# Designs tried in a protein design chat: VHH binders against Uncharacterized exonuclease domain-containing protein At3g15140. Part 47

Target 1, 337 residues: Uncharacterized exonuclease domain-containing protein At3g15140, of Arabidopsis thaliana (Mouse-ear cress) (q8w566)
Amino acid sequence: MASAFSAFRVSLSRISPFRDTRFSYPATLALAHTKRIMCNSSHSVSPSPSPSDFSSSSSSSSSSPSTFSLMETSENARWRPMCLYYTHGKCTKMDDPAHLEIFNHDCSKELRVAAADLERKKSQEFNFFLVIDLEGKVEILEFPILIVDAKTMEVVDLFHRFVRPTKMSEQAINKYIEGKYGELGVDRVWHDTAIPFKQVVEEFEVWLAEHDLWDKDTDWGLNDAAFVTCGNWDIKTKIPEQCVVSNINLPPYFMEWINLKDVYLNFYGREARGMVSMMRQCGIKLMGSHHLGIDDTKNITRVVQRMLSEGAVLKLTARRSKSNMRNVEFLFKNRIK
Short names: E, the ipSAE of ESMFold2; O, the ipSAE of OpenDDE; V2, 0.75 times the mean of E and O plus 0.25 times the DockQ between their complexes.

## First folded at step 20 (VHH; framework vhh_6qgx_2)

Design s04 (from p08 with R53Q; at its last look DockQ between E and O 0.06; V2 from the best seeds 0.00; counts 0 for: pae E 8.2 > 2, placed apart)
Fold by ESMFold2, look of step 20:
Structure s04 (fold): chain B 337 residues (1-337), chain A 124 residues (1-124)
Amino acid sequence: as target 1 above (337 residues)
Amino acid sequence: QVQLVESGGGLVQAGGSLRLSCAASGFTFSDYTMAWFRRAPGKEREFVAAISQSGGETFYTDSVKGRFTISRDHAKNTVSLQMNSLRPEDTAVYYCAAEWQGKWTGEPSEFEYWGQGTRVTVSA
C-alpha cells in the first residue's frame, strides 16, 4: 500500500510540468467500474460508441445556427470518458490498447480550435483563463481547473484532484461518495486518489508556480490570468467555507474572478442562469456527465471558447475587499441577481 | 408558463410552527433541485433549505438546522417547508425556487424559477 502510493506521488510530480507536453500519460489501475462510466451510448455494458449513429442524427437538423459552431467541429461519434487516473497522473495502463480504446487520455480533444474560430476574436486583458467548477455540497469533493490560452483559445493544461473530506467519518464519506459517484462509476477512482483539501492547495500552488501563474511573491490574484467560473458560488462562497473547514487561510489568488454568466448577459443581452442554459442558448451539445467536475469544467470551457470566437472580452466581474474578505465588490452594473 | 406558487405564510407567535407549501407547474418537477429562500426587510435573499431531485438529500443554512424540514411530493409536484420553533429573526418573505439539477448553492442567481413569495411574521 505505501509503496504504491509512493509511486503515484512520483508520477504526480511529473504531471506538473505538462505545459508543453501532450495529455498522454500513465494508465489507470483496478478498473472494476469501467463499464458504462460516463458513456452516453445505448444501455450496453460497453462504453464504446457506435460509429455511425450520432452522425446520422446531426445530418437532419431542422434549425441550426447560421454560422459555423465550435462544438460541431470538435464533435466525434460518441463521447468517451476521460481516464480519471490519468488526470491525477496515476494512470499505469498507457500500454494497454483495450484501456486506451475505452478511455480518453486527451483532455483537449473536444476543445480543439480551428483557425477560422479566431477570425472574430478580440484582444483580451489576460493571457490565460483558468476555468474552474468545484463539486461537493458539504466539503469540496473535486477540484478541476483547465488553463485556456486567451490568444489561441487552446487548452494548455489541466489540474485535477479529488478531495477527501476531513470532518466526516469514514462511514459517512463512503455513503456520500456512493450516492454522488456510484452510478457514474467514479467512486473507486475517488477512493483511490482523493487527498485532503490542504494538500490539494499545496499541490495546486506548485502547479501554478510551474506555469508562472502565481507564486509566494504574487500578492493578489494571478499573474496575467484570471479564474473563470459559472456563477459566483465556487470562489465567492465555497472556497472560503472550505478554507475554514480545512483550517487554512484564504489563498490570495482567489480574491478576484470572472463570473461567466455576467459576461454572457452583457455580451449576448440575455440571461442564462446555469451552464446548461448557456449551452442550450448557444447550441452547444452537453458532453459527458453533468456534475462530474472535470466534465462540467470542459463544457464551461466550450462556452468560453464560443464566446471568445464571437468577439467577447472576458473581464473581472468580482473581487473581495481587502478590509473585509467576506465583502465582495461586483464590478458589472448589469449582472445576474 | 412555469409557475411556483407559495402558500402557508402568516402571523405566528415565537416558538410556534408553520408549514409552507409550493405548488409547481410548467416544467418536469423531478429534474429540479427545489429550494426555499427568504428575504428579511432591507436584506438580500438568503438561502434557507434545498432538496435534491429525488428527495433523498437535503441542505439547510446553519440558523435553521434542526428546526426546519424541507420535503417534496413528486405525485403532487409540491415542495414543503415545515418550520418549527420559530423565532422573530425568521420573519421574512419566503420564496420557492427551482434549479435544473442544482448544486445546492446558497446563490439566488443560480436558480432559474422563482415564486412570488409568502410572508411569515414571527411575533415575540
Scores: ipSAE 0.012, ipTM 0.504, lowest interface PAE 8.2, mean pLDDT 77
Fold by OpenDDE, look of step 20:
Structure s04 (fold): chain B 337 residues (1-337), chain A 124 residues (1-124)
Amino acid sequence: as target 1 above (337 residues)
Amino acid sequence: QVQLVESGGGLVQAGGSLRLSCAASGFTFSDYTMAWFRRAPGKEREFVAAISQSGGETFYTDSVKGRFTISRDHAKNTVSLQMNSLRPEDTAVYYCAAEWQGKWTGEPSEFEYWGQGTRVTVSA
C-alpha cells in the first residue's frame, strides 16, 4: 500500500508593488558675483653705488677634501618584529619613537626584492599571489595573508587577524593560546584583537575588494590571483571545517589554490615536507617566530620569491569540484602526499 | 605530569626486528601527532617516523621506508615503531615525541614532549 504523501503547495502570496514617490528636490541657482578687486600700488626706490678694487691672488691650495665616500654601510636593518596591533589596525603608538624602534610596520622592507632576482623570473598565470598560513588546531586562531605581486615579486600588502574560537570553551582557548602564543609573548595581543572567524571573513572580503582581487557581486573566485599555501590542509581542510563551526558558507574564492610543496617538488625535483625544509634546502634564513602565522607567512613568501627568481611558474595544484566542494581534484601528477 | 616512556630497545643482529613502544600520559593523546626520532652516536637527532592524531597518516624518513612501521593505539595511549630489516646504521637512541599543533616538518624543535629514549643496537 503505497502511501501517497500529499505535496502541500504553499501558495506564496503576491506582496504588492509599493509606490512611486518622486521627491522633486529643487534646483536653486545661486549666482554669487565675486568681485574683481584691482589693487594698484606703485612704489619706487633707489639706485645705490659702485665700489672697486682689490686683486689679491692668494693661491690657497684647496686641499680637495677626500670625499670619504661614506660607504653607506648598508645598515643591516636589524630585523624587527611586526607590530601585531598594527596589522590589526589597532596600533595606538604610531607616533611613539620607542615603539617604532622596536616594531616594524612595513613588511615590504623585510621582503625586499633585488633587481637581480627579476632576471630569471618568468611570466606567471596570475598577477597576484595570496600567501596564507593558518594557525590553529581545533579552530583557526590566526588568519595571515600576504599579497605578492607576481611581476615584481614585491609584497603589496598584508591581511592579518587573530581569530577567536566560537565553539571552544574559554578554558580550552586560554590553554591553547598560552601554549602557542604565550611562549612567543604575543598572547596579550591575541586576547586584545582576536575576532570571530565570521567577522574575519567579512573583513577579508572588504580587503580583497579594496585590492580588486574579488567582487562579491560576481560570486566568482579571485581576480587574477591565487592562494599559495604550504600544504593542502589550510584551504582544503581547515577553512571548510571552520566555516561549518562558524555557521557560514564556504567563500567561493577558496575553490582553488597553489600548494607550494607541490610546485617545489616539480620545480626542484626534490621533496620538501614543509616550510623549514624548503627554506633550508634553498639556503633561506628563517626569520621571525616559527608557528606565528604572520612570520611563517613571510617565510613562505621568501620561498615564493626565491622560486620565482629562479624561474618557477606557480600554477594551481588543487581545485574543488563545483558539484561537490568536498571533492578536491589535484592538478599535479607528481605531488606530496 | 606529561610522560612519554619508551620501551623495546635492545641488541639485535643485522636483518633482525624490534618493536619499540611509547606509553603516553599526562596529556590528551588523541590531540597529538606522535613521532619517533633517533640519535646515533656522534650525530644529531633525526626524524624517523610520525603518525597523525587520528592515525590515518604516517610519515617516514627515506632510510626507513618499507622497513619501519609506526602505529598508535588510542585506547592504550601508546605509539609503536615496528622496525624490520634492521641495519647497523639504525643503531641509535630512539625517542618518542609528541606535537600538538598539527604542523610539523620533522624538526625536533617542533615537538613539545619527549621521552627519555630507548637504545637500539644493531650488530653486524
Scores: ipSAE 0.011, ipTM 0.338, lowest interface PAE 8.2, mean pLDDT 87
ESMFold2 (binder alone), look of step 20: mean pLDDT 85; pTM 0.866

Design s05 (from p08 with R53E; at its last look DockQ between E and O 0.12; V2 from the best seeds 0.00; counts 0 for: pae O 9.3 > 2, placed apart)
Fold by ESMFold2, look of step 20:
Structure s05 (fold): chain B 337 residues (1-337), chain A 124 residues (1-124)
Amino acid sequence: as target 1 above (337 residues)
Amino acid sequence: QVQLVESGGGLVQAGGSLRLSCAASGFTFSDYTMAWFRRAPGKEREFVAAISESGGETFYTDSVKGRFTISRDHAKNTVSLQMNSLRPEDTAVYYCAAEWQGKWTGEPSEFEYWGQGTRVTVSA
């Protein structure tokens, strides 16, 4: 007499997931993939070590420091571009030594903060800053966000997606991607990973909730956090345009932001009309590729970190009206014109 | 270092024509939206015309539409503004401006690079 328990178990094992479908792969991985992107040294943690942990000794095994020092002097051999599959949570080669030798998997490498940088820092009105720099003039092509801890100035996580247009012909898309990413060498990663903007927003909202930065009960803006942009275009203009194209409502967390240009003008008493100008005036070297969104976002973050370390207080500069989303109130009297 | 250099300004009587040119250097010209703004005496800069990095899209403020034509030449790294049927209210200093592709709003604050301007005077 066969038991119902055995038949029940067999019927569950017969359900086969779809294999390697292009349409379900990005959405399925994004939905099931809740892994937080780690930036390796951007966590604000102050654990108290036990006395036994401090007094523990270990045996020495190193005997060849000179060969290691020669390896350390080769600056060109040690430089590696960021693995953009990793920034999307899609790198399958994290255990491959040849791959790790070629590509950097530490998204916070150029963003480390020394303890001395905190000496002049002032209290901020927000616990976190979300630095964003969108790419794509026709439709958004790249959606990168870095979380910066406002107390420590360290980067704590990254949300990065390439975005696939939905209203462009395939010929127009190919020209757009070749023009934008061909010289940067990232067009292949874009083609492999890009997802529609609606899906990016869905994944972004999950990510925000995982960080307690926003949920459906949040009225507008972020929970104790604010977006930081270089200029108004990203949130004021591009996000609403893209929402219309993608047939979605403007998300409530995009109702207010900090335009770093306006804060910069008021803090330093001098105008900088773009990221490169800010970096040059601050003596910050450009790292990575200008106009690759994740690299621009990292460089804008370095400006944020410099400003915080010098005592700047980052405040909201713009806010939309809930009754008319096209109305934007500018909260600074002195702003870039 | 980025340079935008305007030329072609001058004095012209109403109904006349003038062609402004802007020579660009120090950036990859084909990656930038180019625009003309103008500043009338006693006023702030206002948008006149813009052209996308590919040249496929053009935009004009209402008061110049049908009279002004913006164009760009990627071989010479120049953007031009052909101004026809000029009126005294077109009198202004005209500025060339540039901003990275994917950004354009007609707002001066969103343009990173600016020329020094060329003066256009339209007499009655």
Scores: ipSAE 0.322, ipTM 0.716, lowest interface PAE 3.7, mean pLDDT 78
Fold by OpenDDE, look of step 20:
Structure s05 (fold): chain B 337 residues (1-337), chain A 124 residues (1-124)
Amino acid sequence: as target 1 above (337 residues)
Amino acid sequence: QVQLVESGGGLVQAGGSLRLSCAASGFTFSDYTMAWFRRAPGKEREFVAAISESGGETFYTDSVKGRFTISRDHAKNTVSLQMNSLRPEDTAVYYCAAEWQGKWTGEPSEFEYWGQGTRVTVSA
C-alpha cells in the first residue's frame, strides 16, 4: 500500500511593488561674489654703511678631524614580534613608543634582501608569490599571507586574519586556542580579532583587488601571481573543506599553487618534509614562534627568498581540474608524497 | 585529562623483537598524529616513527626503516610500534607522543602530549 504523501503547495503570496516617491531636491544656485581687495602699501627705507680692514693671517693648522667613519654598526635590529592587532588593522597603540619598541609593524624589514641575493636570481613565471601557511586542524584558525615580489624578492605586503570557527563548539574552540595560541601568549588577540572564514575571504578578495592580483569581475585566477605553500594540504585539502563548512564556494584563485617542498626537492635534489627541515638544510635561522601562522609564513618566505637567490624558478606544482575541483593534477614528476 | 601510557618495553636479545603499545585517552585520538620517540642513555630524545591521523601515512627515522612498524587502532585509541631485528643501539626509553596540528618535522617540541616512556634494553 504505497502511501501517497501529498506535496503541500505553499502558495507564496505576491507582495506588492512599493511606490516611486521622486524626492525633487532643489538646485539652489548661490553665486557668492567675493571681492578683489587690492592692498597697496609702499614703504621705503634706508642705506647704511661701510666698514673696513683687518687682515690677520693666522695659519691655524686645521687638524683634519679624522672622520671616524662611524661604522654604522648595523644595529642588528633586534627581532621584534609582529603586532598582531596591527596585522588586523586594529592596533590602537600606533603612537605608543613603548608598544613600537616591543612590536614590529613592518615585516619587510624582517625579510630584507641584500643586493648580492639578486645576482643569481632567475626570471620567474609569476610577478608575485603569495606565501601562505594556514593554521588549524578542524577548522582554519589563522589565514596568513605574505606577498613577495618575484623580481626584487622583497615582501610587498601581508594579509593576516585569525579565523573563528563556525561549526566547532565554543568549548572546543577555547581548548584549541589555549593549546595553540595560549602557549604563545597570543590567545587574547585571537579572541579579540578572529572572524568567520567567509568574512576572511571577503576581506582577502578586497586585498587581492587592491594589489591588482585578482579581479572579481573576471572570475579568473590570480593575475601574474601564484600561491606558495609548504605542502599541498593548505590549498588542496583545507581550503575546500573550510569552504564547505562555511557554506561558500571555493574561490577561483585557489585552483593552482606552488608546493615549495616539491620545488625544493627538484631544485636541491634532496627531500625536506617541512619548513623547519628546509630551513635547517639551507642554514636559515628560524625566527618567531613556530606554529604561529604569520611567523611560519615569514619563515617559508625566507626559504623562498633563499631559493630564488640561488637561482630557483618557482613553477606551479599542482592544479585542480576544471571539470572536477576535487581532482588535483600534480605537475611535477618528482614530488613529495 | 590527557594521558599517553606506554607498555611493552623490556629486555630482549639482539635480533629479537618487541611490540610497544601506547594507550591514549583524554583527547580525540583520530585528530592527532601519533609518534614514537626514544632517548638513549646520554643522548637527546630522537624521532623514531610517526603515523598520520588516518593511519594512511607512516614515517620512520632511517636507522629503523625496514625493522620497525608503527600502527594505530582507532577503536582502541592505541598506537603501536613493532620492533624487529633489534640492535643494542636501539636501547632507549621509548616515548609515545601526539601532535594535533598536522604540521611536524619530527622535532620533539612539535608534539603536545607525551607519555612517561617505556624502557627497551637490547643485550648483545
Scores: ipSAE 0.007, ipTM 0.344, lowest interface PAE 9.3, mean pLDDT 86
ESMFold2 (binder alone), look of step 20: mean pLDDT 85; pTM 0.865

Design s06 (from p08 with G26E S30K T58K; at its last look DockQ between E and O 0.45; V2 from the best seeds 0.00; counts 0 for: loop humanness VH .158 < .165, pae E 12.0 > 2)
Fold by ESMFold2, look of step 20:
Structure s06 (fold): chain B 337 residues (1-337), chain A 124 residues (1-124)
Amino acid sequence: as target 1 above (337 residues)
Amino acid sequence: QVQLVESGGGLVQAGGSLRLSCAASEFTFKDYTMAWFRRAPGKEREFVAAISRSGGEKFYTDSVKGRFTISRDHAKNTVSLQMNSLRPEDTAVYYCAAEWQGKWTGEPSEFEYWGQGTRVTVSA
């Protein structure tokens, strides 16, 4: 047993030096867009935010607390670009009112849950869901994860990294990043912050341990939590491929996952081939910048929250064989496939 | 209603060429990654080729690389598959598929919209 856990451990590396992360504000381009870039409100705090924040103020209108968010998104209101250094846990200007007026630092308000949404919710096998939706053609370029509390459906925290490829030429990288991120000014943040996948995994494992979701002594999977993906590809195929490219062993927490498409099919009795189909069928408006992978992760989280609020039970759908990790066992008979 | 309609299939001798076309209607074509898949008799559906929404990136399964070319025309809302140097093993029903800003995966479960398919038969 003990030798198996040591085989999956990756070496820790020191935090890379930052050469003025307080300086990079892509404000002017982002202010031209009506779409919002969202940030995490729980900046590296304890594993779970306090339930007291969930309680509505007595000074609120007679409607639910979510009314303010709908007014923001449904009308032409003052828009602020998200601080992407904040999504990496690197923003040092949280006490600066001028900075907070320019950049949005609270992405959890757009994923907040009303008390009525819990009325049909069923007990879940897991305490937390980690929603993940990787971006990248050959190598991963963006690694976004949201933690959802399975009891409250609230977003607990996020882990967000831009990933620097090692196999793509610099010319190919620059062209792709300019095309994907250039209109929002996010391409500079990517170039300044992107780190190799091996380092992302090292930082991710620290973050998991801080939330008590996994540590180097954990034998298999996550502690009372499960990854949720839209499709099998991210964890079944992309993660192992990236691990080969990055010369690291497949981390043991990627041995099992929940394919939301399979749960969706079994819960609603209808097929949805992707995130956009699920959102359209559920009447959920696409949100955020189409050029950011964390926005896809947030949109998948909205589908998760909707399904939970309607009584879905999210169960593991896939698991790797320990004897042959290229062999994946599918746990649902009725699957999209 | 989104609709994908394939055309251009038929019978061709080995070494010949065919051009498949897929007309896309009633959605924002430029926001979708487009792909071709095929199903040979008695086999599972397999990935053939994909093209990014801008048309700047193209992906092919190894067995067709160098022989097939995928392209898209935003003015006509079409995606095409030029198939050259056809072999009997290319015999299959070919399907057009679309995915909103999707990741290229090679798995059919990741695509939202599918056409009904067009038959391609390659005789020796």
Scores: ipSAE 0.000, ipTM 0.357, lowest interface PAE 12.0, mean pLDDT 75
Fold by OpenDDE, look of step 20:
Structure s06 (fold): chain B 337 residues (1-337), chain A 124 residues (1-124)
Amino acid sequence: as target 1 above (337 residues)
Amino acid sequence: QVQLVESGGGLVQAGGSLRLSCAASEFTFKDYTMAWFRRAPGKEREFVAAISRSGGEKFYTDSVKGRFTISRDHAKNTVSLQMNSLRPEDTAVYYCAAEWQGKWTGEPSEFEYWGQGTRVTVSA
């Protein structure tokens, strides 16, 4: 029995081209004659007089005030956590002195570069490095990026978003967030600010364009910039997986990256299996909260700055195939596998 | 120096059970994903199981699902692997490992710290 698949011809009704109305707003020329007022006035006032001599020689022993060079005790500015509402553009306490005493709103202060750090720095193939350290095992929970100027080694800006999972149950999310960010006392901020990954990508692309790092109209990779990761997982694995979960295409700027571990291995001739290992080996103090993505990104940035200051050249370590984005070519012969 | 010390390995008959333990010292145990790996004779080291920092998530290789259970004790800084229904193919040196970033796929290179291993032999 041949079941007749009735082809419903949905009639594409011709919605009509609405009209041209050329509103001709008029060019009124108003010639306002700014008058040159000349005001003249003359007055003469007088010469008054000469008075006299008095010579008194008082040899005031100018005790040279010992300029106590106030050694500006570089007040080792007490490390303050970043205002995470601020990093999301949602801080409502920008004028609250008590808030500003507790929280930092300037990431660059934490990542200062001394003039001496530039002495051995080499020219880089990229003008900017986008240091990234994603959080979240099942789905992305945090999307932190710092932009580093490759010439100055300074942090130019940051992009930071908490990411709300879309496939996990609310119960699973709440439990996971309590266990991860609750321990850090930032679970409330996460709940208040977390947005879907699709929206994170949209806001990130706006941010990239504002920094002239990417143009959506060209559909190319980053402009004179490269992602820097601590391992391949973030860009190689997690970003594509999240794109599938979020039902979005892989953004074209995630086609190539710099794995800092591979660069580290080749530059120092020693293996470091993670951020903490690199920092320990380099004698870099770990700062911030463990497993907070923005703080980890800062710590990775400290390693980047150290490596640059010692004359490292950060090169691409991995590239996706254009024909099959699942295939990744590793560009370094000697790499951490 | 960070130390991971495995124990509980031995000889067991097929269908038997063992409980492996790994004692962690000289690092912040709570900040690490803990895992078990194994290396059979003539094979590469392979992922067996992992437990998240909080202990809320557990991961297993397919061959051990339903037979093995990973757990951790934060008070004792220990991770354990309960192995039930053991098979000859489970014969290996079992290694405890720790990962800090939470960014792992089961590759040994992703794990920062390793124990010396404990031998498990399952007889037919």
Scores: ipSAE 0.170, ipTM 0.637, lowest interface PAE 2.4, mean pLDDT 87
ESMFold2 (binder alone), look of step 20: mean pLDDT 82; pTM 0.841

Design s07 (from p08 with T58K T61P; at its last look DockQ between E and O 0.27; V2 from the best seeds 0.00; counts 0 for: pae E 12.3 > 2)
Fold by OpenDDE, look of step 20:
Structure s07 (fold): chain B 337 residues (1-337), chain A 124 residues (1-124)
Amino acid sequence: as target 1 above (337 residues)
Amino acid sequence: QVQLVESGGGLVQAGGSLRLSCAASGFTFSDYTMAWFRRAPGKEREFVAAISRSGGEKFYPDSVKGRFTISRDHAKNTVSLQMNSLRPEDTAVYYCAAEWQGKWTGEPSEFEYWGQGTRVTVSA
């Protein structure tokens, strides 16, 4: 008995074309005039005079003031943690001097480039590098990005979001956050600011567009920019997994990236299996809180800046297949496998 | 100097149990995910277990799930692998490994530090 599934023809009702109203706002011309006022006046006076001599020779011993060279104590600007509420646009203490003494709102100050660092810098294929270091094993918990200008090596901006898991239980989330961010004293900030990954992507795309790094209307990759990762995991593995969990399509700008480990290997001829190894080998001091994604992103950025200053060229190391986004082509023959 | 020293390997009968231990030194143990890998004769090194930095999360492949239990002791800087219901196919050299980033899929190349391994032989 062939059960006839009745195709309900939902009638697309013709919503009518609302009208043309041509509001003709008028062109008022107002001519306002030229007046040249000339004012003239003249006056004159006078000359006077002369006088005289007095010679007195007083040999004042000019004690040359010892120019105390004010050693500008380079105020080794005491490292301050970044205000994570600020990175989320939620800082309410922007005018509080005590808050501004404790917290930094300008990450560029931590990542200064000296003029000497530019001497050996080579031209890059990209104008901007988006350094990314995701946090979260099961689901993404933190989405930090720094923009590096490839010409100046300066950090121009950041995007930072805490990400609230959507499939994990609240109990599992709380336990994980307590263990990860609780130890850093930033668990409260995470709870206050964490948003679903879908919303992170939406806000990130707005931010990308504000920086002219991506246009949603073209469905293309990044404009003259590339992601820089410490390993393939972030973009190759975690982003696609999270997109599935969040029930969103993989954003088109995650199709290719630069794995700094592969660039490092080819540039220095030595392996570094992680950020800490790279920094240690380069003599770069680790700064910030370990395993806080934004601080790790800054540390990766320090490696990027060092490599650029030594004449490295950052090239794409991986690209997704257009036919199957799960397939990744690795572009470097010599890579950390 | 970074060191991972495995112990507890040996000969065991099928269905038996063994406890492996790995002592870590020369790095901040609490900053690392700890893992166990194994390499059987003529096979590639395969993932066996991992434990998160805090010890709150544990990961196992299906091949050992329900039989093996990873644990860590932060006070002793040790990671352990309790292996129960051992099978001949579990015969391998077992390696302790450490990963800093928490960004791994179970690939050996993702892990920064490695031990020399301890041999486990399961007889039929």
Scores: ipSAE 0.507, ipTM 0.787, lowest interface PAE 1.2, mean pLDDT 88
Fold by ESMFold2, look of step 20:
Structure s07 (fold): chain B 337 residues (1-337), chain A 124 residues (1-124)
Amino acid sequence: as target 1 above (337 residues)
Amino acid sequence: QVQLVESGGGLVQAGGSLRLSCAASGFTFSDYTMAWFRRAPGKEREFVAAISRSGGEKFYPDSVKGRFTISRDHAKNTVSLQMNSLRPEDTAVYYCAAEWQGKWTGEPSEFEYWGQGTRVTVSA
C-alpha cells in the first residue's frame, strides 16, 4: 500500500500545472458576459433520460476495462488546468488558440465514460448526482458543483463560483486568499470573479431550475437527485454556518445528502480517510490540485463513476430534522464519525 | 514507507513550555499540509494546529491561540509545535498528521498519515 501511495504522490507532484508557473492563469480578462457552462451540449437536465435501466451483458468476470486505464494515462500525460474564467461563464479568450492550448474548456475532459464501465452498473434511486466540494475554512471561498447522470455516469454540467467573504476586512481577505490560492496561482481569478454567498445561492437556484433539479415549489431535497459530498462537513456544518453569516435561510435542497465516505466504507468494507485515500485504494490517479474545489469535485466524481461502474448504489446517508434543522439523522449504521 | 515520528513530549509544570517535533519521511514534504491533533483520555481527537505547505498560513482553535505556534522546516522535513503557558487541560497524546495539499478543515478523517503520538502531561 505504501508503494501505491508513493507512485501516486510522485506522479501528481511531477505533473501538477499549478506548481508550474508556465501554466498560470492570465492576470486579467474582460468579464462582459455570464452564461451557463455546457459539458455535453445540453442547457438543462431533460426529464427523460431513458428509464431503460442499463443492462449488462451476462458477465461476472473480474476483468478490468482497458479503456478506463488508458483514459487515466492519457489524461495525466496531456492534462491542462480548467480555465477558471470559463467555469464561471466569463472566459473572453475562447477564440485564442494559444489560450486553448494552455487551458481546458471541457468540464467533462477527465470524466469520460467507456461502454464497458456500464456492464456492472446497478440502477440508482436518483436520476442525477450533484457532486459538491466546498472550499474555505473561515467562510466559503469556492462553490463548485458537477451534475452526473446516474444512468450513464456522464457529466451533464458544472456550476462553479468563487465566493467573497462578507465578515472579513479587505486586508484579512487578501492574506487568506494568498495563503489559500497563491501557491496555486488562482488568487487573481478569485479576486476578479468572487461574489457574496447570497448571490451565489441566487445564481445556483436559477441554474438548478434550468436543469429541473429544484424550484421554489420543491419541498425537500432535489428533484430526483441528491448531493454527494466527501464527508459531512460541507453540507452538515459549513453551509449552515455560512447561511447565518450571509443572513439567509438554510436552503431546502441542503436538508439531505450522500456522504461518499460512508457509501464507500459499506460498499468496499474498508475505511477511506478522504478523497485521496479513496482514489489510491481504487487505483485512480489524482488530476489537478487537491483542495482546489473544481479539481476536487472532478476527482470525487471519478470516484463516484468508479463506484457506480462496480455496482455501488448511492443512497442518502444523512438528513436534517424538519422540526430542528440543526439536528442531523445519520442513515447508515456503519459510518465514519 | 511513510513515517511521522513525534518527539519532545514529557512532564511539565503548569505555566511551563514544551516543544514538540515531528520528523517526516517517505513523501514529498513540501506538498503536504501538516497538523497537530491531540487526544485526552476518553475524548475525541481535537485539532490543535495546522500549517500550509509553504508555511505562510497557520491555523489554531481558540483554546490554544496565542499559546501554541506551529512551524515547519523544509530543510529537515520537520514540523514543530511550540507550546507555551501550558495548562493541565493541555494534557493529552499529541499526534502529527499530514494531508496532501489539505484544505485546512481540521477534520481528522481528512488526514492520510499519522504519527504514533507523544505524551504531554501538565501538572498542576
Scores: ipSAE 0.000, ipTM 0.338, lowest interface PAE 12.3, mean pLDDT 78
ESMFold2 (binder alone), look of step 20: mean pLDDT 85; pTM 0.870

